# VH-VL binders against b0r0t1r1705to1887: the designs that were tried, part 4

Target 1, 183 residues: b0r0t1r1705to1887
Amino acid sequence: RLRVLADVSGSMYRFNGVDGRLERSMEAVCMVMEALESYEHKFKYDITGHSGDGFDIELVRCDKVPKNNKERLKVLKTMHAHSQFCMSGDYTLEGTEHAIRELAHEEADEHFVIVLSDANLERYGISPDRFARVLTSNPQVNAFAIFIGSLGDQADRLQKTLPAGRSFVAMDTKEIPQILQQI

## First folded at step 1 (VH-VL)

Design f5 (framework fv_ifinatamab)
Fold by ESMFold2-Fast, scan of step 1:
Structure f5 (fold): chain C 183 residues (1-183), chain A 122 residues (1-122), chain B 106 residues (1-106)
Amino acid sequence: as target 1 above (183 residues)
Amino acid sequence: QVQLVQSGAEVKKPGSSVKVSCKASGGTFSSYAMHWVRQAPGQGLEWMGYIIPIFGTAKYNEKFKGRVTITADESTSTAYMELSSLRSEDTAVYYCARSYDFWSGYDAFDIWGQGTLVTVSS
Amino acid sequence: EIVLTQSPATLSLSPGERATLSCRASQSVSYMHWYQQKPGQAPRPLIYDASNRATGIPARFSGSGSGTDFTLTISSLEPEDFAVYYCQQYDNWPYTFGQGTKVEIK
């Protein structure tokens, strides 16, 4: 059982022109959907978004996963629209905790949570140590972070704080399928 | 097995503050939500707020806004509830209770402290 | 906030009789729990997620319901079952309890 969390906050849209963060996030989600399509027999997955509007914004349901490019585009359009019209906030910490808690309630051999982040946690007042502790809060759930297109210093600090094998840095979204194979 | 042990009964004057402690033993502390629930004599249960120690922040019931502070000390596995500007209607038994039982797969208040009676009288 | 209304306020029954307790929520709830409280004691978890018995709870206790209507049933009352019962939603902040149903000896 697998849940992927994506940032769909207003800052993703507002600052996309500066560093392409929304475009990178959308491409990452697309790569995740394509990679997991090959592993449907192993993973029952969903994708949820977080923002100031909440931490369980539905992007992909496990009972209705995208099967082709047209359906994948609908997911990406939802991410774009939400980010464009959202005016607040960050729920990375709360969204991760919620995902871990919900998956622990489901009956499965293994539980996985993957958090997609631009490593901009300090801007939201989230310390790397606190994030690391949330990711490891439940030994029955394997939580991982994938940092996409991050500034070097931020990504390096987060990797040093998280336990070995619990964080990955993808400077190019094309690296995401390879990272998922390691998980 | 996890057990929650609370501090002893207190008698306070109106306008003062009280700080009740809840010490967890026998299990993980930091990743569970520690709630505070009160019960006035002969009345029902009222949720006050919670803290998840690993988050370092607390959530409060609006009814207690500005008067209640919930904190946690991870080094001693102890949660605290401080209620200020005490009134006679704050006389109640105050309970700490644990939720977010990830390991058992249910999200109820599964373990409760024994309760602390706080009496506000002049 | 989600308001929980329990009915009846008091049930006066004899040992061996069936008790049916209701809890109605002001909006749809996915996570409803039930607790038993005896005088001088902390509440004891009975039922979680509407229908699952907590550890050590006898089979005579059962829960059912979904959406806004939930029920706790005690199939045949034992002397130790005379207590106050509370429903509680864990769906959203603030977390709320019903006002309680007192099951007392007739």
Scores: ipSAE 0.005, ipTM 0.461, lowest interface PAE 15.5, mean pLDDT 79

Design f6 (framework fv_ifinatamab)
Fold by ESMFold2-Fast, scan of step 1:
Structure f6 (fold): chain C 183 residues (1-183), chain A 122 residues (1-122), chain B 106 residues (1-106)
Amino acid sequence: as target 1 above (183 residues)
Amino acid sequence: QVQLVQSGAEVKKPGSSVKVSCKASGYTFTSYVMHWVRQAPGQGLEWMGYINPYNDDVKYNEKFKGRVTITADESTSTAYMELSSLRSEDTAVYYCARWGYYGSPLYYFDYWGQGTLVTVSS
Amino acid sequence: EIVLTQSPATLSLSPGERATLSCRASQSVSYMHWYQQKPGQAPRPLIYDASNRATGIPARFSGSGSGTDFTLTISSLEPEDFAVYYCQQWNSNPPTFGQGTKVEIK
């Protein structure tokens, strides 16, 4: 069982012109959907978004996963629209904690939560220590963070603070399938 | 030359429905979200909901849930707001208002329709 | 929902005077916008994102503030500035407006 949590907040839209973070996040989600397509017999997965409006924004349902490029494009259009139309806020901590709690109660051999983040957690008052505690809050759920793109030292500091093996840095979205393989 | 032109005033009986239109021109209709905001006589502004014409995503204010339906017709660049089970308290001016994208000022309503007065009376 | 409380409800001032309008949010917001409305007209955007003037808005209008406390200032009132002013947030759903401050001629 796998849940991917993506940032669809307004900062993704606002700063996209500076460093392409929304484009990179959308590419990352597309690569996740493509990578999991061949493993749909093994993994039940969903993708949810978080923003200032909440942490339960439905992007992909596990009982209705995209089966072709048209359906995958619809998911990406939804991500873009939510980022454009969400003013602010970050529910990374709450969304991650909720995903871990919810998945822990589902029947499966293994449970995974993957958080896609631009590492800009400190702007929302989220300390690396708090995030580390949430990622490791349930030993029966394997929670990981993938930091997308370059925020320079911020991503590096987070990777050093988080537990070994629980965070990855993807400077290029093409690295995401390879990182998923390691998880 | 952005314009939002709304349908004319309506007088309705309690229990009926009203459907207000908002025709957009001067821009790419699918590039902007369209919101609906109402204002009762002498009162402030109250948000009702929105539609994204690009993907037909809609959101409604919980207060109107079950009574309001917002739709868009991209072939005519027109948004609609339908409110059912009308009560005297629904007497108000109803406005459509346009909201952002890349290159526009972020996250405020930059253009408004002229308003449609809906009077609910017996 | 986030409640926006504007004060005062009414400002009675003369042309040339400074007007200061307040908007307080029930919880911290990152973005605050201001609109002007005259009788029989649709609201007109004035200020977006706390301090940026909308297109065509004269320099006498300025906005400031952060967190829960925001201010709209009109440095020297012109006759056309006597109107009702509304603050608005979209930090979270639903978007909400303040109840309005009426700036009226003394």
Scores: ipSAE 0.000, ipTM 0.464, lowest interface PAE 16.0, mean pLDDT 78

Design f7 (framework fv_ifinatamab)
Fold by ESMFold2-Fast, scan of step 1:
Formats: C-alpha cells, sequence, structure tokens
Structure f7 (fold): chain C 183 residues (1-183), chain A 118 residues (1-118), chain B 106 residues (1-106)
C-alpha cells in the first residue's frame, strides 16, 4: 500500500514563475504515475494533495488509477487548477502525519508514504527536525520525502538533516523513477 | 526577454467573426497562461479568457456567451482569440498577455485594433 | 463576479506630491495586481500579489492591503507617472479589473 502526497497549495502556483515548483511537482506526479503502472501488481497506490483547503485532496484513487496519457493529463489539470485558486497556506506536516496515521490502519504487508516537496521547508515554517519526527512517527509505516529542485544547497542541507534512507533529492524529475526503485 | 507580437488591425462587418493571433518569442510558451483582455475606446480593461497551452484548457468570461474561443498552437508558440457574431460594441483594442504565477500578467502584446462597422 | 471599485476616479496632483490610490473588492481577494497604462500603450505591470514591485519598477511605487482593501502609493510623483492605474484580481473567475484611476499632473 502506497500513498503519494503532493503540495497543491497556492504558493505552488504563485511562485512557479520564480523556480518552476508547480511545473516540477506536476512532472514528478506524472513520473510517479508512469513508474507505478509497471508495478500495478505489487503496489496499490493513491495520490493525494494538501493545501489550505485540506490535506486529503484526491488526485488519484487506488481503485481508479490512470491508464493512459489522457487520464494522467486530467490529474495534472486538477493539480494546476487547485494550486491556482487556493487561497490558504501549506499543510505538509499535517498532511504527512494524517497519511501515515490513515495508512497504518489499512490491511497490507507493507505501508509506504512518499511526500513530494520542494527543498525549502523553512519558507513554510517547518523545521527539518520536526519533519523528521513526523516521518518516523509510526514504525509500521515507511515514510519518505522526495525533494524536487535545482537549488542544490537547500536540498543538500535537508538530506544531511533528515534520517538516513528517509529522504531523497531529485535535481531533475527524470530521477524520480530511479528513486522510487530504491524505496 | 520574451515578446508577444500580435496580428494587425482589422475592420469587420457586424455578424462576422475575427481571429487575432499572438506569437510568443524569446521564452517558454507552453507552461504559461495566455490571457486575452480588451479595451473599448476610452474605456477600461475587460478580461475575456485564457488558455494554458500545456494542459489544453481554456476558461472564458461568461459575458461573451460562447462567442469567444481561445486556442493555442504549441509548435508555433502562438495563441489565438476568435470572437464571433461581432457587434459595433466589440470595437476595441484586443491584447494578449502572458500570466506567470509570480508576476500576474507580466508580458503584454502591442494590441490589435478591431473595428466593427457597417 | 468580484467587483473592484477604484477611488478616486481622478487625481490631479503636482510633481513631488504623494499619490494614494484605493481599490476595494466586493469580497475577499488573495491575489491583487496593479498595472499602469499610458495613452496609446499596453498596460505595464507595476505591483504583483498586493505588495511586490515588478521588475524595473522604481522604489517610489508601493502596494499594500489584504482582504477587500488594497492601496497603491506613489511617494513622490514624477511627470512620467501621468497614467491610468488599474487593479486586477486573480482569485476568482472571471478575473476582473477596476475601472481605473487617472493620475493627472497639474
Amino acid sequence: as target 1 above (183 residues)
Amino acid sequence: QVQLVQSGAEVKKPGSSVKVSCKASGGTFSSYTMHWVRQAPGQGLEWMGYIIPILGIAKYNEKFKGRVTITADESTSTAYMELSSLRSEDTAVYYCARDSEYYGMDVWGQGTLVTVSS
Amino acid sequence: EIVLTQSPATLSLSPGERATLSCRASQSVSYMHWYQQKPGQAPRPLIYDASNRATGIPARFSGSGSGTDFTLTISSLEPEDFAVYYCQQRSNWPYTFGQGTKVEIK
């Protein structure tokens, strides 16, 4: 059982022109969907968004995963529209904790939570230490963060601060399938 | 530096349609929202709609009651706005404008004057 | 539809004076932008997201506000500031502009 959590808050849309964060997040979600199609027999997955509107915005349901480019594009359209019209802040910590708690109660041999995020947790008032505690809050759930960006310094600092094996940095969205294989 | 270059002025009869083009150069086209905004002589700005080329979705101001169609051709980095059933009240300068998530409508075309007269 | 009401309709001031332009929304807005338009020209981006200056915009221009009340301030008017100023909201469809405030230099 696998849940992917993506940021669909207003800051993703608002600051996309500065560093491409919404575009990179959408590319990452697309690559996750494509990579997991090959492992449909191994993983039951869903993708949820978090924002000021909530931390359980449905992007992909495990009982209705995208099967072609048309359906994948529909998911990306939802991400873009939500971010564009979101008027509230970030819920990364709350969304991650909720995903871990919810999945822990479902029947499966293994539980995975993957958080897609940019490397600058500080802009959201999130300390790396607090995020690390949330990621490791339930030993029955394997929670990982994938930081997407081209900033280098921020991503490198974050990898050193978070527990070994619980965070990955994707400098290019093309690295996401490779990272998923390591998880 | 990105520039938006629009097609030239047009004179149209009532009841006809007009299609204005807006070609982007010097920057990324597909991931930016492209808006169309008009301005009647001596009046303010009026938003008509937009398209997000990479997503293939367009959104329109209901005020134009299905008369406006906005399209994009990613291969030529060109956006189009077609307005049908023209009336004299549609006489205006029509602008295309690129919308970024940071700057709002940060790059504007030079404008296209459309005159509707019998 | 969110209605944006700008006031005053016209400001007539001398160079060196402070200009304060208001934009009031009929309901709460999170994304408010300001544009400057000179005769015969396309609108020029001035302020984005209420308070941030666009590239190349002089420090004398500043924006402020939240919710339903937004303000554009020009701390010391220069002759080239003669123009019409428009506010624009991007929070809800349809996107809307205010009717404009004309700044005339005496």
Scores: ipSAE 0.006, ipTM 0.469, lowest interface PAE 14.5, mean pLDDT 78

Design f8 (framework fv_ifinatamab)
Fold by ESMFold2-Fast, scan of step 1:
Structure f8 (fold): chain C 183 residues (1-183), chain A 122 residues (1-122), chain B 106 residues (1-106)
Amino acid sequence: as target 1 above (183 residues)
Amino acid sequence: QVQLVQSGAEVKKPGSSVKVSCKASGYTFTSYYMHWVRQAPGQGLEWMGYINPSGGSTKYNEKFKGRVTITADESTSTAYMELSSLRSEDTAVYYCARDEGYYDILTGFDYWGQGTLVTVSS
Amino acid sequence: EIVLTQSPATLSLSPGERATLSCRASQSVSYMHWYQQKPGQAPRPLIYDASNRATGIPARFSGSGSGTDFTLTISSLEPEDFAVYYCQQYSSYPLTFGQGTKVEIK
C-alpha cells in the first residue's frame, strides 16, 4: 500500500515563473504514475495533495488509477488548477502525519508514504527535526521524503537530519523511478 | 535594533566598476535574503537582484546583463553589490533591503539601508 | 515582466482628507506590497501581501485588492503622510515596482 503526497498550494502556481516549482512537481507526479503503471497488481497506490485548503486533496484514487496518457494529463491539470485557485499554505507535516495514520489502519503487508518536497522546509517554518519525527511517528509505516531539485546546503542538512535511508534527492525528475526502486 | 548600514557615496568614471557594501546587525544575517534596489534621481525604484547569505544563491534582473554581482560575507554580516561597465544612466541611489524569503506568504522588504549615491560622470 | 501602473501620478490633498491610490498590474499578482518614501530617505514598508499593515504603521493606512487591481487608502491624511507611495509585486521575477504616486499638500 503506497501513498504519495504532493504540494498543490497556491504558492506552487504563483511562484512557478520564479523557479518552476509547479512544473517540477507535476513532472515528479507524472513520473510516479508512469513508474507504477506496470506494477498495479503489486502496488495499490493513491496520490494526495496538500495546500492552504487542506491536506487530503484527491489527485489519484486507489480504485481509479490513470490507465493512459489522457488520464494522467487530467491529474496534472487538476494539480495545476488547484494550485492556481487555492489559498497559500503548507500542510506537509499535517498531511504526512494524516497519511501515515490512515494507511496504518488499512490491511496490507507493507505500508509506504512518499512525500514529494522541494527541500525548502524552512520556507514553511518546518524544522528538519520536526519532519524527522513525523516520518518516524509509526513504525508500521515506511515514510520517505524525495526532495526535488536539491537546494545545496538545505538538501545536505535534511539528509543528515532524517533517518538513514528515509530521504532521497532527485536532481532531475527523471531520477524518481530509480529512487522508487531503492525504496 | 535591526540595522543595515551602507558604504558612502562614490563618484565614478564611465566604464569603471563600483562595489557598494551593506553591513547588517541586530539579527541572524543568514536567516534573511538581501536584495538590492536602485533609484535614479527623480525616478522610481528598480529591483536589481538578491542573495541568500546562507547558501550564497543569487537571482539577478536580466536587464543588467552580467554587469551585476551580489555577494555576501557571513563572517562580517556584510552583503555587496558590484556593478561593472558603468554608464551615466547608472547614476542612482543604491539600497540594500532585507526580506524574510523563507515564508510562503512574503512580508516584502521590511528593513532598508540608508542608500548609497553613485554618480557616474566624465 | 509584470508592469505596475499607479494612478494618479500626483494627488493634491489637504490634511484630514482621504487618499485613495491605485496600482494595476499587467497580469494577475498574488503578492503586492506598498512602500512610502520621503525625500532623501529610504522607502518605508507600509503594507505587505495586499492588506497587512507592516510593524508600526498607523491604522489609517489600509490596503485591499487582488488579481490585477490593488488599492492603498489613507483614511485621514496627517502632515507626515505627504510622500511618494510605491506598489511592488513579488509574484514573479524580475520583481517590479510601480512608477509611484506623489501625495502632495494643496
Scores: ipSAE 0.000, ipTM 0.467, lowest interface PAE 15.4, mean pLDDT 80

Design i10 (framework fv_indenebart)
Fold by ESMFold2-Fast, scan of step 1:
Structure i10 (fold): chain C 183 residues (1-183), chain A 124 residues (1-124), chain B 115 residues (1-115)
Amino acid sequence: as target 1 above (183 residues)
Amino acid sequence: EVQLLESGGGLVQPGGSLRLSCAASGFTFDDYAMSWVRQAPGKGLEWVSSISWSGGSTYYADSVKGRFTISRDNSKNTLYLQMNSLRAEDTAVYYCAKDRYYDSSGYEDAFDIWGQGTTVTVSS
Amino acid sequence: QAVLTQPASLSASPGASASLTCTLRSGINVGTYRIYWYQQKPGSPPQYLLRYKSDSDKQQGSGVPSRFSGSKDASANAGILLISGLQSEDEADYYCMIWHSSAYVFGGGTKLTVL
């Protein structure tokens, strides 16, 4: 069982022109959907967003995963629209805690939570130590962070603080399929 | 200075309509979400509706869904609440409140500025 | 059941401290929520006091005295507004609020009497 968390907050849309954060996040989600397409028989997955509107915004349901490019495009359009129009807020920690708690009670051989982040946790007042505690809060759930398109310093500091094997850095979205294979 | 001024309240019969306005000044209106909060006589605060900074997302309390419409005109620094099919239980003072900043960069203060309120009385 | 529950009234002596609680419904973890606090005096609109999510994510309202502070009691699943050095002017109604499931939810309010 697998849940992917993506940031769909208003800052993703508003600052996309500065550093492409929304475009990078959408590309990452697309790569995840494409990578998991061949493994639908092994992994039930969903994708949830977080924003000022909350930490459980539905992007992909495990019982209705996208099966072609047209359906994947609809997911990306939903991410774009939510980021453009939603209330501001960052619920990375809350979304991760919720995902871990919810998945821990589902019947499956293994449980995975993957958090897609731009590693700007300090901007949101999120301490690396607290994030580490959240990622390891339930031994029955394997929670990982993938830092996408982040400048080296911030991503490097987070990797050193987070538990070994629980964080990955993707310099661009093309690296995501390889990272998923390691998980 | 930072101010919110409500208007449009009054006495209306059940089933009637009213449109409330809130004129904002002293801050960059289009950088913030805005909300309406009401308070019935002698009762507590009840959130009514919120609108995002761009006007693209709106949120409503279950008690007003389908009857009330929140909107904003960023060019006029004005927030609106169109109230249709009014009921006796809608009788309250309606406050305009400045809501959260548009991004997640730590400007998470909600309802940090309130208007003086405008009274809506639904009675026969 | 109500999402947020506040005791209807609380009384305390001048100069003492008052702890006002805001309890979240079972199934809603207080640890994940930013709790906002508001003060309302008779005949006036509410005034923003502060917000508290954690020690690293909190903010005081402009002009709000430092004797007002926020915290949480995880065992009670509650947010707490602490008012130290109570003054007669602190007599008011106090409301907590969270954003939950695409909605703002207020507590029922606590009337604080300073006597």
Scores: ipSAE 0.000, ipTM 0.546, lowest interface PAE 12.8, mean pLDDT 82

Design i11 (framework fv_indenebart)
Fold by ESMFold2-Fast, scan of step 1:
Structure i11 (fold): chain C 183 residues (1-183), chain A 118 residues (1-118), chain B 115 residues (1-115)
Amino acid sequence: as target 1 above (183 residues)
Amino acid sequence: EVQLLESGGGLVQPGGSLRLSCAASGFTFSSYGMSWVRQAPGKGLEWVSSISYSGSSTYYADSVKGRFTISRDNSKNTLYLQMNSLRAEDTAVYYCAKDYWEGYFDYWGQGTTVTVSS
Amino acid sequence: QAVLTQPASLSASPGASASLTCTLRSDINVGSYNIYWYQQKPGSPPQYLLRYYSDSDKGQGSGVPSRFSGSKDASANAGILLISGLQSEDEADYYCMIWPSNAWVFGGGTKLTVL
């Protein structure tokens, strides 16, 4: 069982012109959907978003997984529209806690949570220590973070604080399929 | 436990200025966005302005853009609204509201009254 | 045209159910937004009640009774607040709210009279 969390907050849309964060996040979600399509027989997955409006925003349902490019494009359009029309705010921490709690109650051989993030958690007041505690809050759930397109002190601190193998950095969204294979 | 106390309201002439303050307690102020919402006598709620937890992002209703400035001092647990070029239509009770992470206003102050004489 | 339209008033009997509507302007699709609901009694600040995006993405305010619930009517392009088992203390003004892109917007409010 696998849940992917993506940032669909208003800041993704508003600051996309500065650093391409919404575009990079949408590319990452697309890569995840394409990669997991090859593992449909192994993983039942969904993708949820978090924003200033909430932390359980439906992007992909387990029972309605995209099967082609047209369906994947619809997911990306929903992601874009939500970022355009919601308040800036970060629910990374709360969304991760919710995902871990919810998945722990489902029947499956293994439970995974993957958080897609731009590694700028300090911008939202999230310390590496708080994030590390949340990712390891339930030993029955394997939670991982994939940091997209940003490096520096924040990413380094997160890698140092997070347990070995629980964080990955993707300089290019094209690296995401390889990272998912490692998980 | 959670408490929001507004101050700074009063009578002011059109074209005048006022600065509203909201003293917050009972929660980690620096972790939450804050907002101002107003209500004219006998009328409904109107959102005025919001500020992110760090103060790096601010948002304004079209009716107050260029005239009002929202700010915060996390070391003092205080939210501010600087109101310039006041108009009769700005007459209202101004509420300080705490943003919750799910995007709603979970706690509100009692409000402070601003009356712009015409 | 107003972004959010609410009926000015609604009356219902104790024990009955009240359905309060919040209609979005036609250029704004209700399916894409969280609809937030607030209750305000005379002389008091508003109190958060709940939010509704979908059946799988919704939330309730702390201490808000389960008889308050949210939903959407896609054909009417409206958010709905349902109050079941009406009690006298439910008499209040009710406001809906959304974030369409860069601003919070409140509906005009509905005065619910329980008689």
Scores: ipSAE 0.000, ipTM 0.461, lowest interface PAE 15.1, mean pLDDT 80

Design i12 (framework fv_indenebart)
Fold by ESMFold2-Fast, scan of step 1:
Structure i12 (fold): chain C 183 residues (1-183), chain A 121 residues (1-121), chain B 115 residues (1-115)
Amino acid sequence: as target 1 above (183 residues)
Amino acid sequence: EVQLLESGGGLVQPGGSLRLSCAASGFTFSSYAMSWVRQAPGKGLEWVSSISGSGGSTYYADSVKGRFTISRDNSKNTLYLQMNSLRAEDTAVYYCAKEFGELYYYGMDVWGQGTTVTVSS
Amino acid sequence: QAVLTQPASLSASPGASASLTCTLRSGINVGTYRIYWYQQKPGSPPQYLLRYKSDSDKQQGSGVPSRFSGSKDASANAGILLISGLQSEDEADYYCMIWHSSAYVFGGGTKLTVL
């Protein structure tokens, strides 16, 4: 059982013109859907979003995963619409805690949570130590972070702080399939 | 045809309150972020406030934070600006503007005719 | 210091070209921003003209003549609005605008006089 958490907050839309954060996030989600399609026999997965409006916005349901480009485009359109029309706010910590808690109560041999985030946690008021505690808050759930578009030293700092094997850095969204294979 | 019509402007004394309205038509109102932009007599454009399509996100210029409140009623296709504790410096023509609906574009594409607010004693 | 700076006025002859500059504050790289241009004629609300980030990311407003175009001067850290073949109708105030730090920021405006 696998859950991927993505940022669909209003700041993703508002600041995309400055640094491409929404575009990068949508590319990452697309790569995740493509990569996991080949692993459908091993994992049931879903994708949820977090924003100022909440931390359980449904993007992909495990009982109806996208099978082709048309269905993947619908997911990306939902991400775009939500980030355009929703409240500003980062619920990364709350969304991660919720995902871990929810999956821990589902019946499966193994539980995984993957958080997609940029490496600039300070921009969102998130301390690396606090994030590490949330990722390890339940020993029955294997929670990981994939940092996208890291700014040099930030990636090193995060990997030093987070428990071994709990964080990965994708310099390009195209590296995501390779990282997922390591998990 | 996209149309925006402002109303509610007038003469008020310093410390007073005023509520501006913008009636929108010709587009799916709830799908677009909306802004208020003002222009003092003989001066340039100054952004005042913006609101997301759902009304869930609001943004304010530092000069109006704590005094002005932007809101919208999507069932009536109407944008509002509640202005409290008005100052002489708030004297301006207030424009209602529709933002671009396309992904990645932060800007206004359609503007109303404006409504005049004069704060004096 | 102002985020966006525009010269207060500019004069040009009919048929000539005018380059209107919008300079970003030191520390804000013009290369990463999409700059929006607006025209305002006396007694009228502002009208959207165009937006420009790069040659692959630009758009012209509906009904805006092709003689209006956008570009950037990286060395000056500035966005540029070019108006070719000036007509008397182009006499107006021109504003640049960006979204920066959770706010829309307008330049002070340039009054273009066509004489």
Scores: ipSAE 0.000, ipTM 0.456, lowest interface PAE 17.7, mean pLDDT 79

Design i2 (framework fv_indenebart)
Fold by ESMFold2-Fast, scan of step 1:
Structure i2 (fold): chain C 183 residues (1-183), chain A 119 residues (1-119), chain B 115 residues (1-115)
Amino acid sequence: as target 1 above (183 residues)
Amino acid sequence: EVQLLESGGGLVQPGGSLRLSCAASGFTFSRYTMSWVRQAPGKGLEWVSSISGSGGHTYYADSVKGRFTISRDNSKNTLYLQMNSLRAEDTAVYYCTRGFGDSGYFDVWGQGTTVTVSS
Amino acid sequence: QAVLTQPASLSASPGASASLTCTLRSDINVGSYNIYWYQQKPGSPPQYLLRYYSDSDKGQGSGVPSRFSGSKDASANAGILLISGLQSEDEADYYCMIWPSNAYVFGGGTKLTVL
């Protein structure tokens, strides 16, 4: 059982011109959908977003997984539109806590939560220690963070704070499938 | 027309309470972080409190923590500030202002409502 | 101790340029934050002017003339508001603001006198 959590807040759209964060996040989500398509019989997955509007915004339902490029594009358009028109803040911590809590009691051999982030947690007042605590809050759930793009020493600092093997840095979205295989 | 209209200001004794309201119109209220910013007579701007669009996150200046409570009713397009244990230094014009997501713009301001704390 | 420091006053002549500074406390790197600028005329509420993060990431309020612009001085750890072609209506108090994650912080304000 796998849940991917993506940031669809307004800052993703507004600062996309600076560092491509929304485009990279959308590419990462697309690669997750494509990578898991061949393994749908093995993995039950969903993708949810978080923003100031909430921490469980539906992008992909586990019972209605995209099966072709048209359906995958529809997911990306929803993600883009939400970020474009969202003017409220971020729910990274709350979204991660909710995902872990919700998956913990579902029936499955293993439970995974993957948080896609730009590692810019300071903007939202999130300390690396608090994030580490949330990721490890339930021993029945394997929660990981994938930091997309380069944030200099900020991503490095987060990796030092998070337990070994719980965070990954993807300089390019082309690295996403390989990281998923490691998880 | 985007508009913010404050009300609820007045004269109050030290230790008293007041509740400010801000009626919003002309935009999707629930999509915006809303804030209260005050200005003492002849002084500069001081941010007081902010609340996220959903109401899930609240922020307070150190000077008002434990005394003021920000809240919102998205069904009524209304922002509130409950002020308790008021002090003379809380005397100010209180402005309702719209934040712009997590970027913190304060791009729209109301006319302000005056709060005077005096014995 | 003050997070943002602004000069109390500044005088300039009509047609000249005014450069207003907003200096950040040494533990806060100006390169990491949007600097927001607000104008307040006597008897009126503040008006949003602009924000500046970098040359490629900046924005202006509705109806704000292009003669208002933002920039940063990394060596001084300061944000800068430049007003070119000063007009009498530019006489006002100017405030800078940042959001250092959990709080909005305003500078003390600069009173700009034109003429």
Scores: ipSAE 0.005, ipTM 0.492, lowest interface PAE 11.4, mean pLDDT 78

